# Ledger of designs, part 2: VH-VL binders against q9yfq1

Target 1, 117 residues: q9yfq1
Amino acid sequence: MLPVNPRDLEKMMRRLGIKVEQLSADEARIVLGSGETMVFRSPTVIVMRAKGQPPMVYLVGDYTVEKPREETAAEITEEDVALVAEQAGVSMEEARKALEESGGDIAEAILRLKGEE

## First folded at step 13 (VH-VL)

Design i6
Fold by OpenDDE, fold request of step 17:
Structure i6 (fold): chain C 117 residues (1-117), chain A 123 residues (1-123), chain B 108 residues (1-108)
Amino acid sequence: as target 1 above (117 residues)
Amino acid sequence: QLQLQESGPGLVKPSETLSLTCTVSGGSISSSSYYWGWIRQPPGKGLEWIGSIYYSGSTYYNPSLKSRVTISVDTSKNQFSLKLSSVTAADTAVYYCARHTYRYGWYTAFDIWGQGTLVTVSS
Amino acid sequence: SYVLTQPPSVSVAPGQTARITCGGNDIGDEYVHWYQQPPGQAPVVVVYDDSDRPSGIPERFSGSNSGNTATLTISRVEAGDEAVYYCQVWDDYSRHYVFGGGTKLTVL
């Protein structure tokens, strides 16, 4: 939190044509281009707005970085196997194998099976 | 071209609920760019914002009317509606539906309006 | 509550320039929008975001906003410009769209 009360900050920034709002948040998440996620717990949020400009949002607080969730192999259901088998024109066993190799991605499994023909 | 049209009863009895619907044509109400609002104007008086709704159902109301106002959206019909409960003669007005946007932290001007519909509160 | 103050009426002769003011505390920090409402018709935006003009609105209509006063200027006024004009802002504090009381422009 800034050592200035919200009212004083607002007055100061108004001189520059900037509107300032301070908010409290329970959590803030930023998904980075790397796939990692910055997680802020109970951060202070400062929103600054000026005419004709995109707003600027500042997160003030400690944060952790979470690694991308390893795609847990989606539970392959019998319905999924049947769907892949039907769409790709293969046996249930072949469909199951393709789904397992595709991490449960139905579309990928179908493409894999069709590409082998 | 996007058009808005108000519809509903032109006469409401005191203490009853005023109900209006705005039909949007020439475009989808399910746009992330737009908000849909209601504005009223008593005869011979100025304009008063009632409230606005986002396609997701998020609403903003005039604080002076909040306790009596409900705005809803029906994306399947491309419509949004206004309900104003416990009406009195003071609620007699031309009611307009209109569109606005949100940009860089500001709600914008109402750029498209319906023609308006007169609702009279009378016993 | 945030209040916008407009003169109730302004009169001008054809060909002259009309200026309609909208007063508000620190209104220069807010976007001001202007609506024209002819008798018996719905309002139409003539100036938005202080000084921008919608397509189809003549260049005779212009807007400015600074300090505590926004101004709608209508140059070379025509008989067809006779209407009530409203200024409007969004007030972040009260989360409220605020309209001025309106100014009746009479073309003499």
Scores: ipSAE 0.564, ipTM 0.788, lowest interface PAE 1.0, mean pLDDT 93
Fold by ESMFold2, fold request of step 17:
Structure i6 (fold): chain C 117 residues (1-117), chain A 123 residues (1-123), chain B 108 residues (1-108)
Amino acid sequence: as target 1 above (117 residues)
Amino acid sequence: QLQLQESGPGLVKPSETLSLTCTVSGGSISSSSYYWGWIRQPPGKGLEWIGSIYYSGSTYYNPSLKSRVTISVDTSKNQFSLKLSSVTAADTAVYYCARHTYRYGWYTAFDIWGQGTLVTVSS
Amino acid sequence: SYVLTQPPSVSVAPGQTARITCGGNDIGDEYVHWYQQPPGQAPVVVVYDDSDRPSGIPERFSGSNSGNTATLTISRVEAGDEAVYYCQVWDDYSRHYVFGGGTKLTVL
């Protein structure tokens, strides 16, 4: 088999009607069906386009996985708990539980607590 | 029905700045679906794309004109504008504003055009 | 800079079929758009994405694109079809819209 140099490979992709575009990006994020997010810092983005097909995007680079906001509990401050407890008329423990169940959303936590009355 | 209308001076002196405005009616310029472009046509000659703008202010210019062109958008007036600096007689043309989109990784056709306005560069 | 080449004119008898070509290197890899410009009027798109027709454009306007040639076909030509026709692509290399030089259709 004859070796394929990079220029021959690029020309071969063009002969197949495939356009290849390389982009620089500061960040890319993929929100997965699980709710986790793949976070790429400074990835190379390769866009491949061919007529009659949706574009394909490849992300090349290292990534980390972030847990869903609700699964890792939003950063719930003591100030947030106190606000919920005060406005809903409940104990700090009840307010904290409602905030955790609401993913740190103060308005939702208050509504849940008041709706149970 | 969405319509585009060019407005601005029909006569510009050499070395000055050509300034045109396109008014969008029957629809919003703030659509996330559309880009707003300028095309010109010298008398008896073909069409030349000048540039396009997205409502956020992101611009795309013809490389041959980029150093002299500014396209801007004013969403509160439903308008976008063209400024072309340092004009010469070669910039005499009918100027059109037009709409296009970006879909599936491809820039699309210009599907709606203004009626055009002749700008003459003359002493 | 990418160049689109059109014949400057095409003459066709009424009721016959006009074919207007647009030549470009590997133009079959691009989406080609066609505009009709009647005298003194703005262009209007008659075919886009090689072969698609906007609402309100008669079915007798059609397009094809393969290899190095795109073609606008107008069947059953009428006197009202007299206009200049432009082809157009987006050129990824130079990152700008490119128009052909235009073809004047004359119905004789």
Scores: ipSAE 0.185, ipTM 0.664, lowest interface PAE 3.7, mean pLDDT 87
Fold by OpenDDE, look of step 14:
Structure i6 (fold): chain C 117 residues (1-117), chain A 123 residues (1-123), chain B 108 residues (1-108)
Amino acid sequence: as target 1 above (117 residues)
Amino acid sequence: QLQLQESGPGLVKPSETLSLTCTVSGGSISSSSYYWGWIRQPPGKGLEWIGSIYYSGSTYYNPSLKSRVTISVDTSKNQFSLKLSSVTAADTAVYYCARHTYRYGWYTAFDIWGQGTLVTVSS
Amino acid sequence: SYVLTQPPSVSVAPGQTARITCGGNDIGDEYVHWYQQPPGQAPVVVVYDDSDRPSGIPERFSGSNSGNTATLTISRVEAGDEAVYYCQVWDDYSRHYVFGGGTKLTVL
């Protein structure tokens, strides 16, 4: 894909109106639309620039794909529900719903119920 | 409308440090789109780029001045500053602050300039 | 260091076309910007990225860039065009904004 001589590659690309820069990186991460993340370890980064065009960046190296971190829904206890209900002055059902929507965050649930958010 | 204005002493003694501030108005300096630069022009001579700074604090300096130049940014004041140490008569110039950007891998022209401020180095 | 070479002066009669050149090694590979600096004033971009014009700049101003020479062309020159014109590039190698020496345009 790449000529052995970087200078030759550069000259060739320049004839095409493309400037080429090779960089070293410790890590590169690409967050995909799927929520997954491509992680490159110590990739070579090749940046190609042409006038009037967005640059092209090539990551050369091995990569892994990391799944999105599953947010562990915090266990909502009856005590938590009672606390939120008491603090916000709402029913247990309303408090439970707010806690569920807040991922178990008591403070956030209370704020939601009080209309402070 | 974005405007830049230089401020600082117009007279500096040799060996001292030249200090200037550029105040940005009509827009935020904390824009990811722009860099903020200093350019100087000795009387009757051409333009010389001194350096540029990004709002994050990343700087680029003229290699010939790098050892003496410090550019900083104060986002809270919407300002960026220039310090040039160990000045000599050769540093007498009109100093401009200006804005540029980085687009598609290219550093662009300085599209907005201050009016410039004359700094004279004299004993 | 990368060097941009401009003629020190260019003279032109009103209504004629002025051409100001900026020479540099493989300058055609770089974006060239042009500034107009009237006497006692700050520079103003008149052409950027080789041939683009900022809003408010007359179409009389145009730019080209190829090979080793960039050119600023000012058509139908007016008295108000008298100024010093600078070309500029960013040099990736030295990571340095480089200005030409400037060209004084005199309108005869």
Scores: ipSAE 0.601, ipTM 0.809, lowest interface PAE 0.9, mean pLDDT 93

## First folded at step 14 (VH-VL)

Design j4
Fold by OpenDDE, fold request of step 17:
Structure j4 (fold): chain C 117 residues (1-117), chain A 123 residues (1-123), chain B 108 residues (1-108)
Amino acid sequence: as target 1 above (117 residues)
Amino acid sequence: QLQLQESGPGLVKPSETLSLTCTVSGGSISSSSYYWGWIRQPPGKGLEWIGSIYYSGSTYYNPSLKSRVTISVDTSKNQFSLKLSSVTAADTAVYYCARHEYRYGWYKAFDIWGQGTLVTVSS
Amino acid sequence: SYVLTQPPSVSVAPGQTARITCGGNDIGDEYVHWYQQPPGQAPVVVVYDDSDRPSGIPERFSGSNSGNTATLTISRVEAGDEAVYYCQVWDDYSRHYVFGGGTKLTVL
């Protein structure tokens, strides 16, 4: 929390035409442009609003940064490629490409290949 | 041009539930900037806000009516509805549906109104 | 509960200026909106966000808001301006839209 008396802060900000609201939250998440997510647990949320201006929100508390879950590219097995090739009636190379484009989803790969006919 | 139109029965018996629907035309109810509200006005009296709903279903209600009021939204029909239970003669009023913006943390004015519909509570 | 106080009535001669007040505790900190309601008609916003006018509303309508009082000013009043005017705010504390009691403007 800010080392300022919330009442005093509100009074000061009011003189500036800014409304201050202090809220409690269980969790706050900020998805960054990098793909990372800042996660606040039980932060204090301070909302500052002024007429004609976008509001400013302050999150006060500890936070952690979570990395985007690397989608483990499902390992495409030779067996999967063979199955797709057989079901779709295409070459092993075409089947492999379709599986790669489908993120390893056999059903989706087959549908893609059949849709191209 | 966005237009709102109230519809429903003009007569309701005491203790029954008042039900109204507002149909939005000329635009989508699924706007991220707007809420959809109900306001009523007893004959010869002032305006009273009943409640508002966001297209996601989030609602705000007048505390004095909260226990009896339910507002819902149907995005597929571009409509939102009002239910007021256990009505009495005091609930006789012209009921308006209206739109209001939410921007920069402020709930704004009702900028578009329906024409209103009179609902009379009588035995 | 947050309360908005309006005079029940205001009378003005044609061509003169009408001022309708809306009183509320620290109302200057809130956005005030004004509605015009002619008899038998739905309300129409004439001033929003303290002092802004919707398209189609004459420049004769203006608003101000400071301290504990918001004011709707109608200059060069016309017979057609006769209506009930309501002020409105959103109360953050109660999360409630609050209307004033309305002011009947009579054009003499």
Scores: ipSAE 0.682, ipTM 0.864, lowest interface PAE 0.8, mean pLDDT 94
Fold by OpenDDE, look of step 14:
Structure j4 (fold): chain C 117 residues (1-117), chain A 123 residues (1-123), chain B 108 residues (1-108)
Amino acid sequence: as target 1 above (117 residues)
Amino acid sequence: QLQLQESGPGLVKPSETLSLTCTVSGGSISSSSYYWGWIRQPPGKGLEWIGSIYYSGSTYYNPSLKSRVTISVDTSKNQFSLKLSSVTAADTAVYYCARHEYRYGWYKAFDIWGQGTLVTVSS
Amino acid sequence: SYVLTQPPSVSVAPGQTARITCGGNDIGDEYVHWYQQPPGQAPVVVVYDDSDRPSGIPERFSGSNSGNTATLTISRVEAGDEAVYYCQVWDDYSRHYVFGGGTKLTVL
């Protein structure tokens, strides 16, 4: 879709009030609202700028879509709950809740419980 | 209100390094929209851009001065600095620090300036 | 190197209109900014992005930019407008801020 001669393209776009810059990148990543990430390997980057407008960036190349890493909820063990309960001086139920909220991080759970005092 | 103030010695000997600091007050230097620059003006002459720095440390320099210029930023002190090595009488000038915006891929005007400080290169 | 050309001086009578030009190759493709520098003072932006005016700058100051020439227009010139005016652009090719040589505006 692009003219073979970059100079001609630039000249054409200039007539439209658009400045064009072509760049090379090793990688480009776009984090989507869905949590997925588009990953471009060695894309050509075309930046188009016009006065009074946000720039447009074209990534030219193949891309893959990476799914968000499912945070494996660390399995909360009864031992973990007991440890948190003991360290924070709270009930087992409170400790369990804190661990669940902390994704199984014992240290974070303890800090949360202590911070509520 | 954001203010810039230059500080440093007003006299430098030839071949030595000119060193200036710009202190930013009334706002943070760690803004994603702005660069921080140095401009100089020899007595009775025009303005010359020296260079600019982003809060991350990215710099742009005047090609004619690039080999002698170092601009740095200290976000903890809300300051950025200029070093110009191997100075001669030609480097005598009023030195200004100033802020300029970067938006939508454009480097914009210097919208806030310091008052400037005269640096004289003399034996 | 990209060069901006300004007339060294412009003289106008009070109440008249001053026009200061800034010449550069395809300068119309670039944002042009204008600075006013009174004697012994730091420069102040009077027009930015070709034709925008900062808060606090009188409406008498206006700018235009097309082709190879940008122009700063000061209408109803006052004695207080006497200063040196500089045009400025960013040159993408050299990655360099470029100032014009400055124009001394004298109010007669």
Scores: ipSAE 0.640, ipTM 0.829, lowest interface PAE 0.8, mean pLDDT 93
Fold by ESMFold2, fold request of step 17:
Structure j4 (fold): chain C 117 residues (1-117), chain A 123 residues (1-123), chain B 108 residues (1-108)
Amino acid sequence: as target 1 above (117 residues)
Amino acid sequence: QLQLQESGPGLVKPSETLSLTCTVSGGSISSSSYYWGWIRQPPGKGLEWIGSIYYSGSTYYNPSLKSRVTISVDTSKNQFSLKLSSVTAADTAVYYCARHEYRYGWYKAFDIWGQGTLVTVSS
Amino acid sequence: SYVLTQPPSVSVAPGQTARITCGGNDIGDEYVHWYQQPPGQAPVVVVYDDSDRPSGIPERFSGSNSGNTATLTISRVEAGDEAVYYCQVWDDYSRHYVFGGGTKLTVL
């Protein structure tokens, strides 16, 4: 187990010729391959460097996970609006409103319009 | 061919503000890999780093000069600038702009330098 | 306050080898860069990262760095090598670029 105490870590690393720098940060964010983001509030940040190696960054602190922004429902096209209007027997304006309320789901929009009868 | 050129007044009165501009040509100042720096050299003396700027506006400065130095960047003009306030005769020097890379936590050499411009502080 | 110490001058005959030293505490843990400044000209990097040469710098220029000393070596010195040479590091403690005082190479 690596020490979480920055002072103890620094002492260990110096004996191996590794430069250690502690930084204060207001926030750290890690964007994952999934699109999720790990968000650290006020973490302790430890940067370790040695010649010939990529730097290593050690974050100490709790984090939350932000999900990627969900897309709004599929883009509503004029073709979609026309289909809903035809199938439900309503105006284009009424069909567009129903599609917007249904997140772009044509079947749901049609059912919603017929249920309002 | 990326080139740097200093410009600005060659004479500044004591207590006033020294102001220089560095123009980047043959390449973009908006590079994620490079910082843009100012270095000075009093006549017959050695080199002293003043500070550097990233194209986003992030700066860092020589601690001995930090209270008097402002470095700024104008990406639309491909330029960065130096202002040094409250100058004295000790600030008489050739002023160079230069770039350096930052890679994986390492601040690299100044690989491209301007030609330098002499600024004299005199009454 | 990290200090780099260079000899103020070095004299060598044409065709011989010049060695210019740069002293600093634990400088072997730092990347050292070397600049050539001919009279009246801007500095030019000749060695970076201890031992690497930029494009266009002849292999006669080489560098080493270990312990408390970095060295710039110029073999087969030519009259055109006459210049002041500066070593330089980045000091992580002070977050400061530090230059040595310079070494004037004279080719006799």
Scores: ipSAE 0.163, ipTM 0.644, lowest interface PAE 3.5, mean pLDDT 87
Fold by ESMFold2, look of step 14:
Structure j4 (fold): chain C 117 residues (1-117), chain A 123 residues (1-123), chain B 108 residues (1-108)
Amino acid sequence: as target 1 above (117 residues)
Amino acid sequence: QLQLQESGPGLVKPSETLSLTCTVSGGSISSSSYYWGWIRQPPGKGLEWIGSIYYSGSTYYNPSLKSRVTISVDTSKNQFSLKLSSVTAADTAVYYCARHEYRYGWYKAFDIWGQGTLVTVSS
Amino acid sequence: SYVLTQPPSVSVAPGQTARITCGGNDIGDEYVHWYQQPPGQAPVVVVYDDSDRPSGIPERFSGSNSGNTATLTISRVEAGDEAVYYCQVWDDYSRHYVFGGGTKLTVL
């Protein structure tokens, strides 16, 4: 039902008033609602447009999934760890662990540590 | 409110380079919604699109002129420019700058035009 | 390259209706824009996206587009409508703006 080559697809879609454009792309990235990113290397990109309709974009090709950057490791400074350790009366190692579990939230990390006494 | 004004020499010698600047006032050239274009009109003749530029520097050119045309943008000056090399008498025209929107994958009408500047190619 | 064809001239008596055509292969699949150029002035868009009017353009300017023909209609023509009118599209395949050759409207 679907044409096997892009030229025939374009002719069929044009007969229906749909504009088809194939683009060359080195990379395409889709940032998902989960925070994950789909990464396409050298995909085939097909754009379809018709009057009165939103454009549609088709990406064809293999992709990999990149996880979001680890939030806790990126936000935590040595100053934060030292503050938590001092305020909660715990070791630096315990303070770092609590900060990582709290997503870098100093107040929450302190509360968790004090509640665990 | 937003206005376009062409500037540059009104007389250019044959074989030299025609150089024009369009100044954008009352708004910013740095817009994701708009392209900035050049259109010309030889005396007594029709309109011919020369090319358009996006503020990032990406360009589209009329295929018949592409080998001789360079369009550039200077966002810090709120300006874009046209260079047309190797001019002849056939390049004598009124040159307009104009903007057009890009929306929903469509390149839209030229909604704002400069008043135009006549450039004559003559020795 | 994509070509838009307009009649070179149209003559109409005051108060009558002028129809200016713009021919192109499958032009009904394109958004057509129309520009008015009074003598010695820059063009001004009078109809865009086939049939929409910018603010300040009278309702007597209207447009239609289907099949291979777009039409600019000017009802109750006035002397002040005397100008050259251009149609225009964007051609996705050649990636450039195409103007028609222009139609000179003469008010008799």
Scores: ipSAE 0.217, ipTM 0.660, lowest interface PAE 3.0, mean pLDDT 88
Fold by OpenDDE, fold request of step 17:
Structure j4 (fold): chain C 117 residues (1-117), chain A 123 residues (1-123), chain B 108 residues (1-108)
Amino acid sequence: as target 1 above (117 residues)
Amino acid sequence: QLQLQESGPGLVKPSETLSLTCTVSGGSISSSSYYWGWIRQPPGKGLEWIGSIYYSGSTYYNPSLKSRVTISVDTSKNQFSLKLSSVTAADTAVYYCARHEYRYGWYKAFDIWGQGTLVTVSS
Amino acid sequence: SYVLTQPPSVSVAPGQTARITCGGNDIGDEYVHWYQQPPGQAPVVVVYDDSDRPSGIPERFSGSNSGNTATLTISRVEAGDEAVYYCQVWDDYSRHYVFGGGTKLTVL
């Protein structure tokens, strides 16, 4: 927590019409537009609210940036191939190809196969 | 137009559980901007907030009633309910369901109310 | 617990201005809402967020909030304005909606 008495901070910010709340968090995550994630460990959270305005939230602490998890290509099982083949009415080879193109997503593979007809 | 309507027994015996349901019509209870609350008013007395619920099930309760109050939501029926256990004569009141907004970190006014339903606790 | 204090009653003659106060510690830092409750009816918001007025509420109704006092002002009072008026806030500390005790407005 900040080395300021929360009551004193509140009083100071009152003059500006701002309510201040300090909170402790174990973790905070921000998913960025780039796909990266900022991860704060044990940050202090400061919430500032003013009437008629969106609140401002400050995270105080160290953070790391995590890269998007490379979607590990789900291991396509023979069972998955058979399921897609049966539901889409295609050969095992066609089903396998569709699954590979869909990154192992069964639903997407089926939709792809049905859309090509 | 959004409307709220209370329903349930008008008479409850002491020590039993008061149970009411609020039906929302003209709009969805599954709104990210609103909470759904219960307020009561004993005869000839003022208003008392009982509690509020978010569509996700998150609740806030009046501290004086917290141990006896349960509010729940059923999004499929567009309803939310109140249970008040171990009732006494002091729980006799008109019970209102109402909606209030939450915006920019502020809990706002109850802008839409039901007509209210009288619940009498009597042996 | 946070307490809102209202006068029990206010009396005014028709055409005059009624002022109903709501006292609370640092209430000016909170949003204050006002409800009108005619006899036997559900409350209706007449002023919200200190000074905003819902659609359908006459301009005669206005609100202010500063310091330790919020005020509901009803100008050119009419017989139909006779009701009990409640102020309300959300208290962040106790996480509690708090109502005032209500003020009965009598039109003489």
Scores: ipSAE 0.690, ipTM 0.868, lowest interface PAE 0.7, mean pLDDT 94

Design j4
Fold by ESMFold2, fold request of step 17:
Structure j4 (fold): chain C 117 residues (1-117), chain A 123 residues (1-123), chain B 108 residues (1-108)
Amino acid sequence: as target 1 above (117 residues)
Amino acid sequence: QLQLQESGPGLVKPSETLSLTCTVSGGSISSSSYYWGWIRQPPGKGLEWIGSIYYSGSTYYNPSLKSRVTISVDTSKNQFSLKLSSVTAADTAVYYCARHEYRYGWYKAFDIWGQGTLVTVSS
Amino acid sequence: SYVLTQPPSVSVAPGQTARITCGGNDIGDEYVHWYQQPPGQAPVVVVYDDSDRPSGIPERFSGSNSGNTATLTISRVEAGDEAVYYCQVWDDYSRHYVFGGGTKLTVL
């Protein structure tokens, strides 16, 4: 016999001394210790407050990860070039160029080369 | 030591606009931690919150007064102001400006008050 | 709107304990603040967040808050404690500050 609508749920939480507020958000960003950023587009943001407790914030939704803007390019090895060339079915020269354009990211280089098909 | 001081005309005619300014001294009005509010007290009666403003310009008002109230802030002068339109004798009161805290997602006590200024509405 | 109820007056003898109540539905879930207003003066916060004291307020001022009642307690009352006392909360639902009607403390 629990309440099933949002208004009755809000009343239940208040009886437990928990204040629940949903915020309208266009974007939320979490800057990680690595310098990468989790970016949520139009997430649901729920703030829970109770006396004597730190507030809790819940983010619900999909996110992407942005790399730091001044990220150092990865070192490109001949082994990396050979792997890209083999997996994408291209020449070593094409693989090296794709790796350079992808900052040394093997998976991205392969996907770029395959995406031209 | 941060201080608040109300200023403005002490007499206002009925139907006109009551206009007050609060000057902040000994500190900055541009604070992420505080809101700046107006409270009034009719002679011999209790306290009534009118509204508050954040230094960015965001406001919120007492629902019973909101149709007649405008609060604004001028960060360059370290001041915030109150306009109350269409006044009647019922608006005769001591008007206080006050600062209230914002901590951990909570709006808190009014920790610093001005000395108050009496505004009388009379013909 | 949310309503805070205070008794209009409280009388106590010097040296005794004054208790001033502030009633409200589930007020124990809110932070309650208390203001002292001596005659002809601006209010001064004496207790905030239910039970905390600002610097300069004597320890004989204390507060409690549970259920439907918050209480300001003034022990060893002095003549200088004569004032009107207001309780206050922020009401998240209606998004406004609510003051009680005030309690006049008389020290006889």
Scores: ipSAE 0.209, ipTM 0.660, lowest interface PAE 3.3, mean pLDDT 87

